# Ledger of designs, part 3: VHH binders against FYVE and coiled-coil domain-containing protein 1 (FYCO1)

Target 1, 130 residues: FYVE and coiled-coil domain-containing protein 1 (FYCO1), of Homo sapiens (Human) (q9bqs8r1337to1466)
Amino acid sequence: EICLLKSGELMIKVPLTVDEIASFGEGSRELFVRSSTYSLIPITVAEAGLTISWVFSSDPKSISFSVVFQEAEDTPLDQCKVLIPTTRCNSHKENIQGQLKVRTPGIYMLIFDNTFSRFVSKKVFYHLTV
Short names: E, the ipSAE of ESMFold2; O, the ipSAE of OpenDDE; V2, 0.75 times the mean of E and O plus 0.25 times the DockQ between their complexes.

## First folded at step 1 (VHH)

Design h08 (framework vhh_8h5u_2; at its last look DockQ between E and O 0.44; V2 from the best seeds 0.00; counts 0 for: pae E 5.6 > 2)
Fold by ESMFold2-Fast, scan of step 1:
Structure h08 (fold): chain B 130 residues (1-130), chain A 123 residues (1-123)
Amino acid sequence: as target 1 above (130 residues)
Amino acid sequence: EVQVVESGGGLVQPGGSLRLSCAASGFTFSSGSYAMGWYRQAPGNQHERVAIIYSGGSTNYPDSVKGRFTISRDNAKNTGYLQMNSLKSEDTAVYYCATDFEYTYGDEYLDYWGQGTQVTVSS
């Protein structure tokens, strides 16, 4: 299904490949998400059958999270297929974890959405595995 | 999705009154420890909190509005309010309603914000 996503200002995009994720060291990476913005981690997957797994937390408050499928790099965000709909996470109180089995090669975009927050910027701590 | 929607802004004369409303959806005030607050921002100024009500019903106001503004909420209607009396030209601002969990310590700002409503006090 294709769903229009809430429009907001994109702050940063961190493109990753499966090989790059496979080479992640222990510990978490950091992603800054300014108030009223969202940030993306597009993961390019060439082979079906892999499982993308994530664990994240945020400071000082919650962040919204979603996963969408992007057909091509130039496909607008609001034309992507929603795989996991946007959900507010108590990521400031607990680690949020999830996983997705890749059924179709393409770009899997993890979205950290802070557009609901006018004045509170967040730091997202995340770890990915494939 | 947790949302709040403000209404009730407008143009009033100095000394007048307005009541702002904040309709909440995606949660209920009676279901958890939610705080609700009103913030304002005038052009060229930083934003400031003008009222907060905590889940237990206690309230707080800065000296600039204390005695003139009253925050309240109606759990049955899932709506918060800001009653503004004796309005002054310096009260002119966009007013925002926000909500959040009560026990987020050390924060100046509640995290779930509405779009804002304009209040203009002028003759």
Scores: ipSAE 0.014, ipTM 0.412, lowest interface PAE 5.7, mean pLDDT 83
Fold by ESMFold2, look of step 3:
Parts: structure tokens; C-alpha cells; sequence
Structure h08 (fold): chain B 130 residues (1-130), chain A 123 residues (1-123)
């Protein structure tokens, strides 16, 4: 499945398709990210031109966030493209929102990175739209 | 990406001295962090904070190391230090540099940690 070179352990992977995001529902979903781990949401997109939008927050403290593009599931790990480099987010104080226009079909991985934290696990509350 | 990396660990005799370094990247100690601290964990034990320096320059130490350990930072090098004097066998541990960007009431631990450096005090 989808693999990235990370310094920490993968905890949870929540794969979604565009259709599943279109039927996301109201409100936020939860994603747990233990201390010293990361979790990710791979979004499979078949057609260019759409915009993926996200809103998230975290509890009790900050989480790091990145977006990586993988052309296909079998793309070599070292050939994935970083679209948003790992960024510390004050997501525990405010909702973090962003969007990305899909220019190339493939897998857009939203990465919630808690590998920097030794003792504090985080819950991420997220909402996605297309 | 915010990182801290420890160095300077090693083997030292009882009564000896050692200076640990904490190199920061992706932020600056002088303006970008609330505090920098040093923690240690001996095999099979809980983590213990052994020094903290706040952005305003004030420091704190537990009684176990007070008078023997000194935390400092060099803003020009973006590097923190732990000077460890009069070392004892009980100081043997992995030492971690940690930082945080804001105070959280009730939290004992800083949130951003390095991978640690081994300090061994023996024979």
C-alpha cells in the first residue's frame, strides 16, 4: 500500500476516493495519532481539475501537516512528490484550512505527523470537500 | 521542519565533566521558542527533566543535579548546551533536548524532542 520514507511509525491510514469525499457528510471525522507516530489520508483522484479542500484541528497540542503526491500505488517511494512540506500547525488553537487543485491524477496523501512528540498523542478533527 | 539534535554524549569517569549540545533547525531559540530543556531516561526508569531555560533567560533544575548541571544557549550558533560537572553513576542515562513554542498550563513535558545521546558514568 502507500508508503513514505518517514522517521516515525505509521499508525492509521484512512484511504478515501473522490466519491467518498463528495459523500463525506456533515461535521468532522476523528483521526487518532499516537505520540511518535504519523497517520495519513490517501485520496485517490482519477481526473484532474478538481480542488481538494480540508479543514482540521487537533487536541490537545499542535500537529505537523504535509501533502505528498504519488502517481500510482506502485510508484517507488523515493519518487513521490512533496506538494506541501511538513509544517507545524497551531491546529489546537484554531481550525487550519487549505486547498489544492488537482493537476495530475494520482494519490494525494494528507499526512498528520506527530513523530516529534514523545508523550502527547493527538486527535485530529478533519473535514474534506471536493 | 522543526528539529533538535543532541550530541556530545559518551563515557566518563565518576567526578568527570561532559558538555552536551542541542542543535536547532527550523526555528531559533532566541525568538522562536518558549523554552528549551534537557531530560534524561535511565534504562527502566521514567523521564526526568534535569534543566530548563525559558525565553526570558530564567532557569530551573531539580535538586538531584542542582549545582552540578548548567543549561545555556548560544543564540549566534542556535545551539543549547548542558554542562554536566561532578558526574555520578546515577547520572547514566540517555539525555534528550526538548523545546516547545508555547506554555500549556499543567503540562510537565515540552512537546518537541530529539532522538537522544547516551551518557555513561562508570568505573
Amino acid sequence: as target 1 above (130 residues)
Amino acid sequence: EVQVVESGGGLVQPGGSLRLSCAASGFTFSSGSYAMGWYRQAPGNQHERVAIIYSGGSTNYPDSVKGRFTISRDNAKNTGYLQMNSLKSEDTAVYYCATDFEYTYGDEYLDYWGQGTQVTVSS
Scores: ipSAE 0.095, ipTM 0.579, lowest interface PAE 5.6, mean pLDDT 86
Fold by OpenDDE, look of step 3:
Structure h08 (fold): chain B 130 residues (1-130), chain A 123 residues (1-123)
Amino acid sequence: as target 1 above (130 residues)
Amino acid sequence: EVQVVESGGGLVQPGGSLRLSCAASGFTFSSGSYAMGWYRQAPGNQHERVAIIYSGGSTNYPDSVKGRFTISRDNAKNTGYLQMNSLKSEDTAVYYCATDFEYTYGDEYLDYWGQGTQVTVSS
């Protein structure tokens, strides 16, 4: 799973803090994920006990989603702890929801993977709460 | 991981025939809804879908190859095929096999593509 990311191209990182997420409001944000690429949303969490919640949709068609924990910024992606394995989501048909409780301070990365799509780019509409 | 691998390309004279194969792994043609197609790209041109077969068995071809090309699949071998007859110089291109499990009618591209195989039609 993570190895597949290694073979793919990283398109963009959208780093977020807990405070930034708290200021999201009610609207969804848009993330463009080009074909054959993946994008990351690293969330830096300084304290344990918080809950990160997400809801997202995609258009057109599905997107693959994963969550990994990175202990330090210099930890390679393939060495990060997988919290939610990469799963292809029918996020074009229904909103995908989930959450995790922060056990350890660090970087929690939401991965939107479109490496499986050779020519179709996706828009991901996401909302986060902490 | 889903993979498709083309084979069978080569050099052929005009009027000749060629049969391409697409070996699929990571999924099975008998396991659900899908679309499998063949695309080609000639130098300087965009990709053109030359054949598509749906899970139900129906097929579609553009006028450029209709009557000459036939797409099929063998579920037991998990392999797709493109039989190309009456080949013309205009058929010279790299041919790609592609699959999609979320195909919507009218979609131009499928998701998973192979590396391609060269087909050259020349006297």
Scores: ipSAE 0.242, ipTM 0.672, lowest interface PAE 1.6, mean pLDDT 92
ESMFold2 (binder alone), look of step 3: mean pLDDT 80; pTM 0.807

Design j01 (framework vhh_5j56_2; at its last look DockQ between E and O 0.28; V2 from the best seeds 0.00; counts 0 for: pae E 10.6 > 2, unsure alone 53.5 < 65)
Fold by ESMFold2, look of step 3:
Structure j01 (fold): chain B 130 residues (1-130), chain A 127 residues (1-127)
Amino acid sequence: as target 1 above (130 residues)
Amino acid sequence: QVQLVESGGGLVQPGGSLRLSCVASGFTFSDYESYAIGWFRQAPGKEREGLSSISSSGSGSTSYSDSVKGRFTISRDNAKNTVYLQMNSLKPEDTAVYYCAADYEGLWYSDSEYDYWGQGTQVTVSS
């Protein structure tokens, strides 16, 4: 469960729409995640059928990653569906790639979790496609 | 910021004992964060050598190099944010600068990588 895996506070929320991802551009964007915090990218999807793909890396050390589906903006966190459970990724050693097929309209939250780290802040370099 | 401070070094005759301390500030050993604390030493002209480590696991798993096993004991006092190295039956070849080190993400790697080091404390065994 996502609530049991977070011991820090939210630092940055970067909401995106499908149209914004479709016009993402060629390069990576940067997301800073301070030690003991997490940051997230909520992706609002109005229609089922598309595939959301991501590539990310981090500097200087690892980051944990999860994907959670939220049916509506006011859905309680304990009613959200975990699509990818929290996993500490070797994102400082290699690019992490993944995708999901959107089956239900709603909010697909990419969560970059640095709550396990008390002393090392991370920069996440990410690229999204649809 | 994270600081590690060693103390307890000195001059001792062969067969003697010393107890080294490593006091940490800027993080707490008893937090749920993963970490490992290790003791290392470096004699003049030699590579830095790993001696012992203690993990943040529930019971505090320990390890020792063959060169010190049975003579040195690592322990911790979470209330004082301190790790100790009890050194018994000291020999002239134990003469070195002793360092403590911490890696709060070390439990996730296939080998230990230590990001924070103390400035060291001199141990000299002679006569």
Scores: ipSAE 0.005, ipTM 0.179, lowest interface PAE 10.6, mean pLDDT 79
Fold by ESMFold2-Fast, scan of step 1:
Structure j01 (fold): chain B 130 residues (1-130), chain A 127 residues (1-127)
Amino acid sequence: as target 1 above (130 residues)
Amino acid sequence: QVQLVESGGGLVQPGGSLRLSCVASGFTFSDYESYAIGWFRQAPGKEREGLSSISSSGSGSTSYSDSVKGRFTISRDNAKNTVYLQMNSLKPEDTAVYYCAADYEGLWYSDSEYDYWGQGTQVTVSS
């Protein structure tokens, strides 16, 4: 649930452009998400029509994942449009894959949510393509 | 093999007290392992409810549900590999089977995230 983000704090934000994602290369990047926090990857998209794809895993336990659309940089997180609702993923047991077609230019935020976890910090291994 | 065993349940009058114990075997509670130990309960016909948790990290962070905060106290004795739940000011609505569970996560979400569960101990609060 998006309302769960209000109970935690932002650990890290990794802004990316479409060009940066197109230049990702092989391999995974790492994102740390402390207990009771969330981290997010805002992807700025200037043109409609492309597809954002992701693959991620986490260590040592599950992470919750969601995707929201932020119309402007100053739009509060709880006022963003939910594109993919928060879901607890068995990302510690398997790679989680997904895709989203961009229909409207703007900011697409991938949210890695660890606010449900009181005691366990996670490292998220992710790869993005466009 | 990892096991958790609860004890200390029984019949008590409203306003009374009980102390539950949860003994772990097959593993040791340590800060390095970052285990969280929780207490849960379930009454007939009701959902399982999380009550309290304690972390193995540092000073042992604790959490309590609103229904028991101020009345129940969780504590740990690492030397005895035991977690306790001190229950004071018991009410009829506290009647349930009480379970201890071990996991890395703790109380934020459903009990489905806990790795190991005990068999439960019955607590009945009746006059």
Scores: ipSAE 0.017, ipTM 0.254, lowest interface PAE 5.4, mean pLDDT 81
Fold by OpenDDE, look of step 3:
Parts: C-alpha cells; structure tokens; sequence
Structure j01 (fold): chain B 130 residues (1-130), chain A 127 residues (1-127)
C-alpha cells in the first residue's frame, strides 16, 4: 500500500500561497489524479506559526496522502523531509482531515498519490485553511 | 468500458450443482497487477450478500462467506478472462440473482467498493 513517488509520474502541480488559501471560501476544490500518477499541492509559507488544515475526499475509491517539506524548489521530492508518511486513505467512504503547524518557512507539499492504481483515475475534493 | 457478463444460472433441484461464469471485457486479467473479482447475490426482499472473491495477488487469494463456505468455489481462467463460481449442494435458500463484480484496486472490503457490476443471472433452487 506504500507508494514510491520516485517511481511514479507527476500529473499536475497546483501551487498555492497562504493568501490564496485564505480566500478559498467554503467550497471544495477539485483535483484530478490520473491512474499511475500523483499530484502535488505545494504551499509556500513565509512565516512560522501558521497552521495548515486540510479536508479531502476522493472518488472513486481510495487515494494515498502524504505531506513533505521542501527546502527549496529544486529539492527533489525524494529528498524532502517527510512530515506525514504516505498513507492510503479510505477517503471515498469518509472525509479525511488533518493539520500541521508550520515550524519553518518553506514549501509544504501535499501529495495525492494514485500511483498504486494502475487503471483507475481519481477525483480529489479538497478544502484548505490557514 | 469494462463489462461483466454472468451466465450459467438456471433452475436446479436441491442438492444439485451449477457453475456460474463471469466473462470480463475491456479488462484483461493477465494485464492487471491488482484486481479483485467477487460474487454477490440478492434474493427478493433481502439485502445484497457477498459470497466469494478472488484477488490477483499471488496464486489468487480467495474468500468465502460463511453461508457458502465448503459448498461454493471461486476460480479463474486467465486465458478466457473468466471467473467461475462452482456451486455445489445447492439449497432453496440459495435462490437469488447472482452478480459478478470487479475491483481494479484489488480490494473487496465491501460491495460498495467494487467498480463494475454485471447484470446478474438468476439461480433458482426448487424441487
């Protein structure tokens, strides 16, 4: 169930700023994750002390989720610091929620990994707050 | 466009046997690293019941519900892209519409997790 991102294909990267997240409103956004791929939501945080919160669901079926800290944009994904290990979530059955406190300014990368699913693409519905 | 087509249903006397077939199209077993095929049934006025499943992992892990364990056997033929349900020692209580379902992620925790379903085949056990 553990996915190795280094062996997968990046589908899309959706960069977000703290201000953009603050302007999300109440609605969820949609992220498509093609089969055998993963998608990234890098969040650039300039200040320590903020809390990044997430709620997401997936359809159809499960999605793997992880959070890593990227020191710089050129830091390879496999060299980033893992904050939340990759976990397969039953996000099609219930909403998955969590949060982290920003200890160091940098890029906090939310990873939605569908590399384990060879033939089923997923829609991820997510909401973020800061 | 995955399609599952069940066949082999019919009328049989108690104690008799039937062999159901589930032929998959648009989904080739040998090409998939992870999948699960399950058999379900639904009798009139009753909830749908999971009976058996077979996964792609290893030699093909199988599972059975208590209601059919020892009487039913699930198997597959990759060359024919078909999963079978051999039903022995049939009882009147086995009367139902039998469905085949496929899961691309190879999990069979519940019927709601299966991606594709067949139209079903009627099995009637009566003297």
Amino acid sequence: as target 1 above (130 residues)
Amino acid sequence: QVQLVESGGGLVQPGGSLRLSCVASGFTFSDYESYAIGWFRQAPGKEREGLSSISSSGSGSTSYSDSVKGRFTISRDNAKNTVYLQMNSLKPEDTAVYYCAADYEGLWYSDSEYDYWGQGTQVTVSS
Scores: ipSAE 0.052, ipTM 0.468, lowest interface PAE 3.3, mean pLDDT 89
ESMFold2 (binder alone), look of step 3: mean pLDDT 74; pTM 0.765

Design j02 (framework vhh_5j56_2)
Fold by ESMFold2-Fast, scan of step 1:
Structure j02 (fold): chain B 130 residues (1-130), chain A 127 residues (1-127)
Amino acid sequence: as target 1 above (130 residues)
Amino acid sequence: QVQLVESGGGLVQPGGSLRLSCVASGFTFDYSSSYAIGWFRQAPGKEREGLSSISGSGYGSTSYSDSVKGRFTISRDNAKNTVYLQMNSLKPEDTAVYYCAAERYFGYTLESEYDYWGQGTQVTVSS
C-alpha cells in the first residue's frame, strides 16, 4: 500500500508536463529504481478531459506500480488520493499498459515501487501519451 | 554544468524600485524543471537571509520571507531561462549583496540545501 512509501527511500523524481508528453516521440525512456527505493513521475495537468496512457516494462524482475493524485505540490505523499493502488506487475515478462482519464486538474503521480526488493535493482522502460 | 549569473543591482533612493535578474545555464526553467531558484541576501556583518523562491515543478509555487512579503515579487521567464526579483518600496535595511541560488531535486532528498550559487549583485539603498 501507499503507506509503505513513507518508510522507503525516494530515488528519482522526473516531473513532466502534458506538452512534454505530447512531444515524447516513439522511443521509451529509462528510469532506474534501486533496491529498497521507489521513483516518481509527477505529471502536471492544467485542464480536465485528457487521458494519460502508459506502457512500461522492467529488467530484470518485477516492479510495483501505483498512481496517486496530488492536489498541491506540498501535499504529503501519504495524503494523496489513491487512483490506482499499489500492484506488483510482471513487467519483466510483459508490457504493462494502462490509462487514466483526467477529471480534475492537478498533479498525477506515477509511482514505480521497488521497496519490496532487498537485492535487485531495476530499470523501468516507459512510454507515455496524452 | 550549472551556472547562475545575477544582474540588475545598483544604487537607489529609499522608496525606489529595482529588478534583479538571474540567468541560468546548464538546465532549463519550465514546469518539468527539477530545480528551484531562490533569492538570498547578505548585508555586511550579518548572516545570509533567504528572501524568496520559485519552483519549476507543478504550478510553480512561490514563497517569501516576512521581511519582504508584499514588497518583492519573484517571477520566471522560461524563454530567457531567467528568474527575476522585482523589489519595490526599498528601504536602507535592504542594502546587501543579493544572490540567486539553485536547488536540485534528486528524489532521495526530501530536504536539500541550495547546491549552486551565483556570484552576487550589490544593492545599495541610500539617499
Scores: ipSAE 0.000, ipTM 0.072, lowest interface PAE 20.8, mean pLDDT 78

Design j03 (framework vhh_5j56_2)
Fold by ESMFold2-Fast, scan of step 1:
Structure j03 (fold): chain B 130 residues (1-130), chain A 129 residues (1-129)
Amino acid sequence: as target 1 above (130 residues)
Amino acid sequence: QVQLVESGGGLVQPGGSLRLSCVASGFTLDYSSDYAIGWFRQAPGKEREGLSSISSSGSGSTSYSDSVKGRFTISRDNAKNTVYLQMNSLKPEDTAVYYCAADWGSYEYVLTPEEYDYWGQGTQVTVSS
């Protein structure tokens, strides 16, 4: 279960708690992912039994997406447990949906990876539910 | 308007060679703009797959799928606004409609059809004895 993320430059980190996600209004939040960078949404979950669900799209082109489990805040990205391997999504043409059930308390990190793109920055439109 | 026109397809025997051309109109293939041009193919009942791409990055950085590495070569002639695919050692499994596509605004060498916004109409390649 090795996280073999090839790190580009981290642009932005948006830490969220379960309570903050539960308080999301309707509509999407925006996350800017600059060319040659990646951005993270670490979700801290204190109690098991929840289901984290996501819906996202991107503009103007695709984004790569993965989900990893970070055992501790200081665990390096390449040592996190891979829950959903990095996949290039046609998120510019359709909404990408997914979910995972939390069995273990910890940090669930949603990764929007734009390191493959040198000239095209993306806006990611995302909505999370718990 | 951006348009791509493929040519050079046809019937060829196994082991033969074919050179496809993709002529771009509505934009100039030069070094002042970010772009990638890719070659793709689609056989009946199959998804469209990427074969090779070339970028605007100077000499033209290239990428190839494993299925065509060593057999196919992508190149460009900016003065003729044309990208070529030289196909050698053709096999019956290479039978497909071949498309060229442009990804304007990115130099990225991706072979993912979803990254490409402008597509040609395609040219049929049939490899048969």
Scores: ipSAE 0.005, ipTM 0.224, lowest interface PAE 10.0, mean pLDDT 82

Design j04 (framework vhh_5j56_2)
Fold by ESMFold2-Fast, scan of step 1:
Structure j04 (fold): chain B 130 residues (1-130), chain A 128 residues (1-128)
Amino acid sequence: as target 1 above (130 residues)
Amino acid sequence: QVQLVESGGGLVQPGGSLRLSCVASGFTFSSYDYYAIGWFRQAPGKEREGLSSISGSGGSSTSYSDSVKGRFTISRDNAKNTVYLQMNSLKPEDTAVYYCATDLYSEFGYDSRAYDYWGQGTQVTVSS
């Protein structure tokens, strides 16, 4: 399946390992997503069987979220397998929760997509669990 | 509560210039840095048209409709809680009531239905 990304530019990429996620405390981490941009959290997973879980919110308005599978580090975004299609979330009003069982080793990219927003930058508060 | 007041309108000849001001009260722009403030106009017998928007979040991000791009400039002064619209090379078809509006819960830019708070408007007449 091809991941179709609309016009917009990558603002920031925050690579994480399973070990780094396993060491997350109770608090949330912050990720800035400027208007007309998107930000990525690539999670490198070496072994199948893990469940990646996320909780996030955004301020001051909604963010779009998707999850894609990148087989290799050099695989273009538009060639990644879509695991969770892009959905606009009421993340400014409630915590958005989800999970994904890892069936194939590779790179799982959580995409916070603000390309639909012309003027409003967001701060995403996220917590990850494995 | 939230109030927007426009000023600076008037009668001007074709080719002239005017600077409109929009003063906010009931909130400060620094408290609402994430929100867009836009300029709209409405001519007799026409729908309200979006012209320009500015956001304080991450710096001054601006946008313009094709009808005014290159002639109008939007700017803001957060210390004065004021947004400006500098209008140059005015034409008779620019004759309208000009409104400022703030978008607290919308991201649609020029869609007037998406804006939450509106000023009363200021009349601009371009006539020889």
Scores: ipSAE 0.014, ipTM 0.167, lowest interface PAE 8.6, mean pLDDT 79

Design k01 (framework vhh_8k46_1)
Fold by ESMFold2-Fast, scan of step 1:
Structure k01 (fold): chain B 130 residues (1-130), chain A 125 residues (1-125)
Amino acid sequence: as target 1 above (130 residues)
Amino acid sequence: AVQLQASGGGFVQPGGSLRLSCAASGRTFSSYAMGWFRQAPGKEREFVSAISWSGGSTYYADSVKGRFTISRDNSKNTVYLQMNSLRAEDTATYYCAAEDYYLGSDFRSEEYDYWGQGTQVTVSS
């Protein structure tokens, strides 16, 4: 379920491949999520069996996070399989960590959801490993 | 921990004014961001106004902007909500709330750490 996204606007989309993630090194990356918007990172995975891991924080306030599986690039968000339902994270106070084992090749979308926020835009600091 | 006590509610006619007070007990009041929320019968709790620990930043819901004014007196451990030009739709139980160490995230009720008992405001002719 991603009901909040139906009323929000997509701000930024950052498509990544497994090979790109493997090449990033140790530094964190930044993603801006404006008030009343969401941003997402589609990760294209060609082979099953690897684990996608993430660590993120946000400034100055919390962000909501979810993970969905998209079978094809043209699959609408409301038709994607919810793997991790939308959860409000205290990402401004601590690092949020998670992982997911890839069982099916396809597109795994990490969603940073700020649609609940009327006034506060966030910067998300994230690190991905595969 | 801080304990909060809201007061100042009552009955008032449309166009009238009321001032709500929220008295805090605890030595760290000046480090908290403070907020006012309200809940009308049959509705969920909604944000009204917030003020930073120093009083330098204030925020208002669109429905009350220009009519309500939030302020604080750290020497008296009190936050105030001055309500002018009251309307029937302002009828609700008003709650004060405190968030530890900085202004609450997007003014959602679940992000505030401490809550006072409510004070009822009824605007009717």
Scores: ipSAE 0.000, ipTM 0.176, lowest interface PAE 12.5, mean pLDDT 83

Design k02 (framework vhh_8k46_1)
Fold by ESMFold2-Fast, scan of step 1:
Structure k02 (fold): chain B 130 residues (1-130), chain A 125 residues (1-125)
Amino acid sequence: as target 1 above (130 residues)
Amino acid sequence: AVQLQASGGGFVQPGGSLRLSCAASGFTFSDYAMGWFRQAPGKEREFVSAISWSGGSTYYADSVKGRFTISRDNSKNTVYLQMNSLRAEDTATYYCAADTYEWGLSYDEADYDYWGQGTQVTVSS
């Protein structure tokens, strides 16, 4: 399935390894996503069998979230396999939780999509576990 | 196309009540926050009330708290504004508006993308 980010610009990319996530302490990290932009967290996974888990919220309003699989670093975003389709989340009202079992080595990209928003920039508070 | 049709306005004496309705079409109504704004002749449009997608959260301008109640019926794609204890100062054209980009509540007119035609409310003895 083709993932196509047609509108907006990449604001920030935060590449993480499994080892970096495994070393996360308690608490949340922050990610700023401007109006009309998106940000992404590519997680590089060398072997199958672990579970990637996330918790996030946003302020002051909602953000759209998706997860895509990128076979290699040079695979264009519009050719990534959609694992979790883009969904507008009530992340401004509640913590959004999810998990995904890694079945194939590669890059798992968490996408925080604010391209729908013309006026409101968001701060995303997130925590990841493996 | 997105359409918002406000109705229920009219003439009422001070202390009276009116219920405004806003029928929405052209978008997934249950996913988006709705607001009511008003504009008196010669004045800027001002915020009145807003309701979240689920109806679980509401905002009110200080001037209407305790007198107005916003509600919605997602099965009918309609938002309502129940106006009690009306005052001469409530005289205005009332507009319903949709924030089709965001689910959060806002006082800010700029966060609302789609606007209805308005319904006139006149409170006078």
Scores: ipSAE 0.000, ipTM 0.149, lowest interface PAE 12.8, mean pLDDT 84

Design k03 (framework vhh_8k46_1)
Fold by ESMFold2-Fast, scan of step 1:
Structure k03 (fold): chain B 130 residues (1-130), chain A 125 residues (1-125)
Amino acid sequence: as target 1 above (130 residues)
Amino acid sequence: AVQLQASGGGFVQPGGSLRLSCAASGRTFSDYAMGWFRQAPGKEREFVSAISRSGGSTYYADSVKGRFTISRDNSKNTVYLQMNSLRAEDTATYYCAAGEYDYWSGLYEDEYDYWGQGTQVTVSS
């Protein structure tokens, strides 16, 4: 799961800061994940102690999800620490929710992985809180 | 909405062959990609094979590749699974399934919207 680039290609990267997330309203945001690709939401966190929370769903089918920690922007994917291993989610049937306590400053990457799906693109509806 | 009826199962000895059929009624069959899944006693349901709407793309589980062939006849609203060189490990209830989207991997249960009742295949000496 560290070798995402070998399993598919990066389609979209949506970098966010804690301050940007704190300014979000309660509405869902959308992220398109094309067939055979994955998309990333790197969240830059300057201080430890906050909790990153998420809820997401997908249409029309499931999506795989993982969370990795990247020490710096130039840290290769194979050097990132896996915090939540890649798991196929029934995100098309229910809302998937989770949270993670920030213990170390750095970049927390939420990964929406559609590399398993050769033909079906997904729209991910997500909400983030810090 | 579409209804699927799988048939052609039976008892066969190792090394034998069977051809399964899945007949569709209801909505237009040619609008669906089709798949076959199986569930052996005491095991999870697993992917066997899939075919695109046009029949131009086919996919097989590693355990059946080279032995099974999936095909479809849109004029007859039917998908087929030709099973050759059958093994005891192929014993299972076989299910056909239909998915409305053209672009899907075919490999996962959640990609299919409609399912048939299944047909039992028993490979034993």
Scores: ipSAE 0.000, ipTM 0.159, lowest interface PAE 13.4, mean pLDDT 82

